VHH binders against q9vpf9. Designs and how they scored, part 30

Target 1, 373 residues: q9vpf9
Amino acid sequence: MSMSIDSNKLLLRKGDMKLDNYPTCAVEALTRLETLIASRNKQNMVMQIISEFIFLERTPKDGDVRKSQALPISQMNLFQEFQLIIALIEYFSRPGRDATRNAIFLSLFGSHLTPQRSKLLSRLISTAVSGSVAPLLSSAGTWMQQVGCKTPLSLEVAQNIVSDFISYSRKTPEQLKQLPMVGPHFAANFMVAVADLYLNEQRSPTLNPPPDALLDTITEWMMENPTLCQASQQPLVLPAGAIAMPFTTPLAGLLRWVVLAPLVSNRSAYSNLHLSLLRALQQLVSSGESTALPSQDLMQIVKSLQSYCARLAESKTDPQADAAYQKCMERFAQAVQIALSSNCITNQIQLLCLLESLPPHKLMKIVIEAHKK
Below, E stands for the ipSAE of ESMFold2; O stands for the ipSAE of OpenDDE; V2 stands for 0.75 times the mean of E and O plus 0.25 times the DockQ between their complexes.

## First folded at step 10 (VHH; framework vhh_nb_b201)

Design v2 (at its last look DockQ between E and O 0.15; V2 from the best seeds 0.00; counts 0 for: pae O 11.1 > 2, placed apart)
Fold by ESMFold2, look of step 10:
Structure v2 (fold): chain B 373 residues (1-373), chain A 122 residues (1-122)
Amino acid sequence: as target 1 above (373 residues)
Amino acid sequence: QVQLQESGGGLVQAGGSLRLSCAASGFTFDYYAMGWYRQAPGKEREFVATITSGGSTYYADSVKGRFTISRDNAKNTVYLQMNSLKPEDTAVYYCAASPDFQWLLYGRFDYWGQGTQVTVSS
């Protein structure tokens, strides 16, 4: 009702919550959200506080090009964007209730953002990586799991980290190299996301390898942090009654890199990454119906190899004589053998049948025969 | 203030199809998760489907493969396409909404429509 709306606006203006008090009004808004976010009947007011006092947005009005979409319009200048990033870093760095912090992060960013909020999110996370801000990275890791590591926003964040720390940097910064120690859950989720960006025919018509510096960084992460792929399985810190979304390990996507890499590269880093992945597979224990390697991800590798073999046939090349294909199959067979022995795969019969459709490989044939009996 | 209005219910033969619509107003639709619940006579209300702002979809096991949730942000509308309907699908279907973070944290909705009747004859 109109009286209820007017009363809520009066409440929002009390104290230092005025737009002229930026960034102080954003800090006060964050504090008020801590008590409001658990309230079932005030969620629309929570969204209004976030929009008006944190992101300095206004509701579209007559004449605005955005009115038909009903999206808020940012009023924030570049200096205020910088002030907000600093304020959020400070807020998320304070010791306190981790569950509340994670809920606040989700309320600010969610699963769909305006382009302006998306850019702020990416800048915030890159700043947290540069500053080794562990509490914020923990909240960002929780955010990635709750929205999904392969969703457009998560991929955008991952791509921006690659751009900021790999593509436009001469040397990989130490803060990126230390990310598994500072924010292991975020690092694992970042690996899921970047693994999806490269050597992935669902994302690109061609097999585009990761940048060499990114490959080297991830290989070093895996070699120096043996439990990193298991960080996704650690319990989330969420408010009472909250439900963690399913986690995703980076193992399947990184395995796709090392298996398909001989088609596009001979870099030794892929051999080191492959060994690290095999060790990680051996350490995993299946947890109920969930496994570390969904069979669908492995079937994607098979389909990429089938596509490559079709191109070899078009060029009159025998796959069994192709050194790259044979190396792909050697790595794939080793991984499949260990994953089956470690009970890390679901629906293995369907996978084994699909593997039989590939041109023969000596080790893979042995693996298939051993597990179809 | 927050308003959710369902439409598209009715009577259909078993094996048939219906498409439900829910028009929303009073909030920034693009930031809200939308969902469908149903309540059969004498039963508790049960979850049917959710679609997040980002487009991720979730379904109850009983409807998976038969029902499809979708949204049109330009029209502030969420849809439920129901195929291969069974008499057990007979219920009042409710549109639901909450900010994405509330669904992402708790899997629940705070805002509800009035419901639309779906009846599936055998």
Scores: ipSAE 0.606, ipTM 0.820, lowest interface PAE 1.4, mean pLDDT 85
Fold by OpenDDE, look of step 10:
Structure v2 (fold): chain B 373 residues (1-373), chain A 122 residues (1-122)
Amino acid sequence: as target 1 above (373 residues)
Amino acid sequence: QVQLQESGGGLVQAGGSLRLSCAASGFTFDYYAMGWYRQAPGKEREFVATITSGGSTYYADSVKGRFTISRDNAKNTVYLQMNSLKPEDTAVYYCAASPDFQWLLYGRFDYWGQGTQVTVSS
């Protein structure tokens, strides 16, 4: 089996793929991968071709790839990186099968991802957003779901988008505003990632709100398209035999934002986002999909509120008199009521028990009593 | 040096529970998908469960609903909670690591542990 890989490598070398003709060799490699990617048995070859001809990675000759803990080092310079990004944009813009495109994308950025490849991926996706490259964004959305929307890689991609389009821009670019229309699946998965970055005590001991421009952008997305959160539920187009990873909706993360926001911000955008979320939840109920809000994510919100109440207690402040807590609980109770009524929450009993542990809130109490049998 | 060290195996009665642990060292754990395989005597090694770096999980049909895979990145450890154990679950359980979870699903892994014996008595 090793001989056949070497022979095929030789065939690829013999096929006039010269490393000195970058990025032409990369484009040629991508084209050749189209025929190889359908075969699971040739995955190693695919990876080798990608490493050698696309990312210009040198594997240390002597090291048993298995033993060499050293990630292959790409010898790409900045100009070559730029060329590759352009080449990839062009390649993914070509007519082709979605399954093939997605498979290639996953192969490029799935296995043995080096820090360099990760950076390149982030740049590539940002470029795709800037250029509204729908096919590439579709593949990126699929990729995020497969690797996980809350993985370090996905978060890096999301952070880079925030940096490129929000942090360095005075005004949110039109290209980002249009992202839900151009790449709804990617936009939904992006929302999952960005939601995880902010107002999350698992990431930071402090509740860090999102940048104002990001909040406004997400709010606008949700207001304009309440079904956007459902875009993550679309079946993945994967090659034959590939296993699709479960989808994650942005609802839980965004709910965390709106519920915890009163503790750190009084911006009206959160109220608008909350309303949009409630609408989105109502629509999901109508679709019969029961897995919109993982209980674990909601429990995280409860834990944050518990922590806040503990601090209130230390300061001898009554939670019933705390306006922020009351607003948090009001928003939370409204969402939970809709979700429970629609059976969209997993492990409901555990959540209800945990909610009972919080200082009493009038609306939440009603919700709990209505569903606690 | 990369090491995967399994622990928590043993003898358990049918219907019982067991928790396996795999301690990883020598690589950037948070970037790797982790997985469990098992091999019964006279049988081929089979996939049990995998967890991505982001916490997404996948299970073999034979263990779905009974087994739970989890990870603690702070401890560089992956866990396999096994509930409602059956005699058919008797095997050596192996920990595996790969930067790509899909490779794990197909029996391809960068790193492999020595295994821990799980025996379920009737």
Scores: ipSAE 0.006, ipTM 0.277, lowest interface PAE 11.1, mean pLDDT 85
ESMFold2 (binder alone), look of step 10: mean pLDDT 88; pTM 0.888

Design v3 (at its last look DockQ between E and O 0.12; V2 from the best seeds 0.00; counts 0 for: pae O 4.0 > 2, placed apart)
Fold by ESMFold2, look of step 10:
Structure v3 (fold): chain B 373 residues (1-373), chain A 122 residues (1-122)
Amino acid sequence: as target 1 above (373 residues)
Amino acid sequence: QVQLQESGGGLVQAGGSLRLSCAASGFTFSWYAMGWYRQAPGKEREFVATITSGGSTYYADSVKGRFTISRDNAKNTVYLQMNSLKPEDTAVYYCAASPDFRWLLYGRFDYWGQGTQVTVSS
């Protein structure tokens, strides 16, 4: 029936938790959720508590234009949104079990989000970056891995960080530059997401380069934090019986940037990033890691190069004489050579056959021949 | 009160088709992953299909290519279209639901319907 009936039952079971006591009722709700979230059949109550007492939402009425979506409607004003952000920062900053905090973060943001919850999530994470709030960023990193770094929710978070700290900033703030030291797992997952937003023909018909300041920031992260790419491989802290989703390394997406960049840019920062990526790949080999460059991601790079060569054919340009194509292939061959020699690529034979379909390049031909024998 | 009510079961000839429906109430449907399981006599309940709130689908190997899960958020209903039915598909089919975050954490469902019988004759 009515959310007010459910609210009365929830209020009675929660003691004196009340809606008119905001944000205190949200803090009390978070504490109560720590116990309820483990129960197999209390999860609808968990979702109702989150909606009613944390996000201050109501059930849509029959006459609402949102009736067909069946999503609750936010009733928060701007001041309450700010109060909630502060309360969440404080909650996640408290000492406690990481598994519990990670489960709470997922309960808040791991289901389909209303537009208001999505905006609040992005503001929360940007605030945590600005405040260097390591425990919250750790939970956000776990969240990105569990929901997937390339899903719409994760990409929205990544795009909002770029907006807040790169696009609408005169210079890159120190807190963003420090992110790998404060929240390495989140920084690695952010790199996976943001690498997907740029120089990616799955996202746009054109190869849109990243903003210069973002490129410079990521290049500096990689130069100053040699183990950053291993942070995406760290085991998650999750409740008993939970299953971690597979991690994703940022190496393949960033390699796509540096390999495809000569098609759209002459910035020297791509050469610096390329060198850092080769060093990171070599360090993974030295540490015994074996899954640095998934073949599917490398095949995406080949497809973009094939599309470029098709456009060269339309303009009657020989790819072997095209300086940009040759530079793309030089960078690609160097990375592939290291990865093949260390067995860092799965499905190597399929990749090698696809690489042979590209117009010839001297170094790449040598690499292919050395590994198909 | 979470409620899941299956319908559309019955008798069907081998090679035939059947569409199961599950009407859901008592929760915000668009926040939940939905699934279908089945249990043949004397066997353990087995996974058939799941669909997340975002529309991603997963299938057991034994039904891939023959069964299709879908959802209609406006009607709070999940469907299982079953084609090319075999006698081995005979079972009670159960609708299941959990918030996405629960399914993301544990790969299983918290809430269950009472089931609908599907019988495939040879």
Scores: ipSAE 0.574, ipTM 0.822, lowest interface PAE 1.6, mean pLDDT 85
Fold by OpenDDE, look of step 10:
Structure v3 (fold): chain B 373 residues (1-373), chain A 122 residues (1-122)
Amino acid sequence: as target 1 above (373 residues)
Amino acid sequence: QVQLQESGGGLVQAGGSLRLSCAASGFTFSWYAMGWYRQAPGKEREFVATITSGGSTYYADSVKGRFTISRDNAKNTVYLQMNSLKPEDTAVYYCAASPDFRWLLYGRFDYWGQGTQVTVSS
């Protein structure tokens, strides 16, 4: 007897879940979700419970959920939002199965992501960073991978962290500095997202460098832990039957930073970051973990350099005489050499062809010739 | 207001072909992954196919090699070409949209249409 979704709601209501007792009802709802989340067939119910009892969203009474194209509007006030954040932090800090925790997190923020929920998510994660809440950050890392680290949602989360810990702080908080230790998976995925935000011509026609404090933080992370980038390769703990999405490494994005940085900045931090990246690449090779640098990301770097060279041509400047270009190519060639030698790059032939399209650089030429055969 | 309107459904004989269309409005179509789901009577909604904003395609195993998803950004339309149709393909087909195709793979989507009936006779 397929109890109608309505009957199940009634059963949940009958279970003394009072909407007027917030956040207690949210906590109770979370507890109930632990049992329901294991069932694939009860996802709708899970979503309904989440919407009604956790986020206090009102579904337009007009019974045809199909017709209401309107995103549910949360009626949560600021205080309730705060209460929910605290409740969630407490909940995720409780002992439990990682798979269940991750599933719940994904359910909370996986469907019907209203702008309100997105905002709440960002606040929640920032709070988790501030409080060094390892279990929640682990779930957040899993979430970012499942959703995609370069998606608008992930980027929003990353931007909020940057805003909260870098832009509004005089000094980088210790909690952010410790993030790789507290939540390495999240930190790695955060780096993927952050790397995508800056020095990226796909996002902005201008190469916008990261804030100095952010650059320093990322550089420190990489220097202290060259294996941090491998944290993104950790297997996801998901419920049975769930499909894990492929991981994304921060290496390509950070490589873009260091390669293109000479065009916009002379900060020494980029040199340090570059060195750390090379070390990270070398370590990956040694571990036998063929984490493929997506060729697309590397091609993007080439395109940016092509664009720069075109501008040089317009100004009748010889790229061979341009110190910035030479430095870019030097850094790029060193990284490509390591990556190609370790067979870490997908579609190598295409990349090599594209690299040949750039004005000649001595080291790059050597690298290309060594691997084109 | 976001709208997804499916069309092209109908009755077709086994082995036949059908092309579904979904017209989208109310959001930046080119930024969204589009997908198709189907629901047979008495069965749960199931994933059929998705196409990313970049044009990458993914299919359910049950339709792989027979169905092709495509999109026209200029027309804000996603298509599902269905070939070699089987009676088991009989369902209401729904168009869905998400900023990330991964959500579509999990049966989670931001927007979905009213559906179009596809009936395959033996």
Scores: ipSAE 0.030, ipTM 0.353, lowest interface PAE 4.0, mean pLDDT 87
ESMFold2 (binder alone), look of step 10: mean pLDDT 87; pTM 0.881

Design v4 (at its last look DockQ between E and O 0.21; V2 from the best seeds 0.00; counts 0 for: placed apart)
Fold by ESMFold2, look of step 10:
Structure v4 (fold): chain B 373 residues (1-373), chain A 122 residues (1-122)
Amino acid sequence: as target 1 above (373 residues)
Amino acid sequence: QVQLQESGGGLVQAGGSLRLSCAASGFTFSHYAMGWYRQAPGKEREFVATITSGGSTYYADSVKGRFTISRDNAKNTVYLQMNSLKPEDTAVYYCAASPDFQWLLYGRFDYWGQGTQVTVSS
């Protein structure tokens, strides 16, 4: 069927917007979305406005014999991409109406994007970091919580920040070092994402350590910003009727870094990060409803240690004589002891049973026995 | 024009399995969250499962571990694999859709299919 059933209504709505002047039509579309974003039964129109007037996308014209619907095709040139980034920076920098703008950010950048939109999102966020644009970073932090910090798009954004500010930079820029002060919620969510990217066997078959400069940056953030790990617990600014998605602290992922690091690195920076994490664990607020350290994340650490010990058995090496394993277990036991004493671990009994499956370690054995009863 | 069409319902014995499908059209499927709800006679429609455009899944407690939601963006189709079925799972199952941001903000769907009957005998 080639005929649009609703063509007359669509033409009337498009006739109200001036597509002929970019980026002006994108700015006008953003303003119109402020009144439409919470409306029921207009959400397909919202998506059409975003596609046509903000991202300059068209419906594919050349179908394949495969009848699947193709993604919209971007018609933006490089100059228009730059114009849109500037327009969005200006829009999100306007004072007031934070809840509406956070909803707009989510409507532009959901949890899955075309390649063009995801590239634009990454450039927008990197520009906001470079410019210390606090309102936009606040919206990006809200976005990352709502879509999930460990989803593919969030990880892509985090990886692009690492690329822009760590991998292709001689020195870590001051604007990145100041990120916890400018956008603490975004910084915390970024830490969740990058913690998932490195030293994580669920993401890579090998334990890949973070770049040295990233490790140093995160360690300094933790030392200089004592409430940073709690930033994700702050209430979100969202429209009436909206529901915040569960927040995630970076503690579990960073703990995995410091516990597993002796298997791949001897850098002393991990000792400094470990100390900062122990202090953060002791200060962590626990409640019956709020999330604590998920035992699932800690069990992943156990699985990586089990795998390492299996390799030691193949080489006929005693884990008690392996310096790397002993250091991993010392750090792990110290963290588990503090987390249990601070009531930071969910499902404590399951975790303790799993810890018993590891080759014995003196401190961990004491911790398990003290808390099992 | 958003259209959702469920299929795959039927009669099955307790402990059995069914796979529901929902074909979607009239929107960019990969930008929408998709979900399943169910309604038994005389009861309110209840949430079963959601899959976001980014692939995150959410389940009602009553179906966790037994049901799996998935999507195939090339075919514009969402699926619900239902295993270990119980008589309490008997209901009309509805496919639902909304733009991803609407689910992420409000946890709700605006577009609904006609439903497909699932009956689980004892």
Scores: ipSAE 0.660, ipTM 0.857, lowest interface PAE 1.2, mean pLDDT 86
Fold by OpenDDE, look of step 10:
Structure v4 (fold): chain B 373 residues (1-373), chain A 122 residues (1-122)
Amino acid sequence: as target 1 above (373 residues)
Amino acid sequence: QVQLQESGGGLVQAGGSLRLSCAASGFTFSHYAMGWYRQAPGKEREFVATITSGGSTYYADSVKGRFTISRDNAKNTVYLQMNSLKPEDTAVYYCAASPDFQWLLYGRFDYWGQGTQVTVSS
């Protein structure tokens, strides 16, 4: 007897979930989702429950869920949003299965969120960071990987964290400093996202450096825990039948930072970060874990350097005499040497060819010659 | 009215190839992730492949390297090229649409078709 989706909604409504008792109805809904989420065939119901009882979204009365292209509009006020955040933090802090928790989180927050849900998500995660809520951050880390760490939504989350903890704070809060210990997976994925935000010519025609406090924080993380970048490689705990999305390491993005930094900044923090990255790369080699540095990311660095050299040429400046370029290439060559030696780079030949297109650098030339054989 | 119409199913020998098509209408196709599911007799419906609105593709492990999902936004059509077919690939194949590919990964559909039968003989 295929109880119509309508009958199930009625059963859920009849089950004492009163919309007028928020956030109690949301908490109840979350509890009910624990049982429903295990069923592959009830995902639509899960989504409906989430929409109606958790986010208080009104579905246009025209009963055909199929017809309403319109994103549901939440009727939540600011106070209710706050209540929901607290309720969610409490819920995720309860003892339970990681797979269930992660599934619920993913169900609450997809890859295409309404602006309201997106905002709420960002607030939720910031609150979790502030409160060092490890289970929620674990779920958030899983979520970022599933939706993609460089997607607009993940970047929004990252930007929000930067805004809340770096931009509006005189000093980096201790809670952010402890993030790698509290939520290593999330911290790693956060680094992927935040690395993508800065010193990236694909995002901005100008190389925009990260805020000083952010740079210092990331550098400290990497110095204290060289294996932090490996946290993104941990297998995801997902429901049965779910497909895990590929992981992304922060190494390539951070490498871009340190390699391109001499073009825009002389801060010593970049040197420390560079050293930490080299150590991280060396550790990856020793662990036998083939963390593939995407060739595309490294090629992006080369393109930025090509662009810079073109500007030098326009000004009739010799790249060999340019201290910034030389420093860039030195840092780049050291990292590439380690990565190539460990077979951590995909499409090595293509990268080597592209590197040859750059004005010659002594160390880079040695590296290229050693591996082009 | 939203409609997804699958075609291209049929009988094929093991090792053969088949191309499925799904024509979509009644919604903004370019904004939706599209996917393929299959259901064998007596088995649950399982994820096969999805393609995001941006063109990123994801596959079940069982079909990875053999199947290719693609889309033509101008034609409002999603395709599934199936190569190196096996008897275990025998199923009804369903086209599905969702605003979020993550929902497809979890078997969440906004829209789905009637399905097309694929039979692979040994």
Scores: ipSAE 0.423, ipTM 0.723, lowest interface PAE 1.1, mean pLDDT 89
ESMFold2 (binder alone), look of step 10: mean pLDDT 88; pTM 0.894

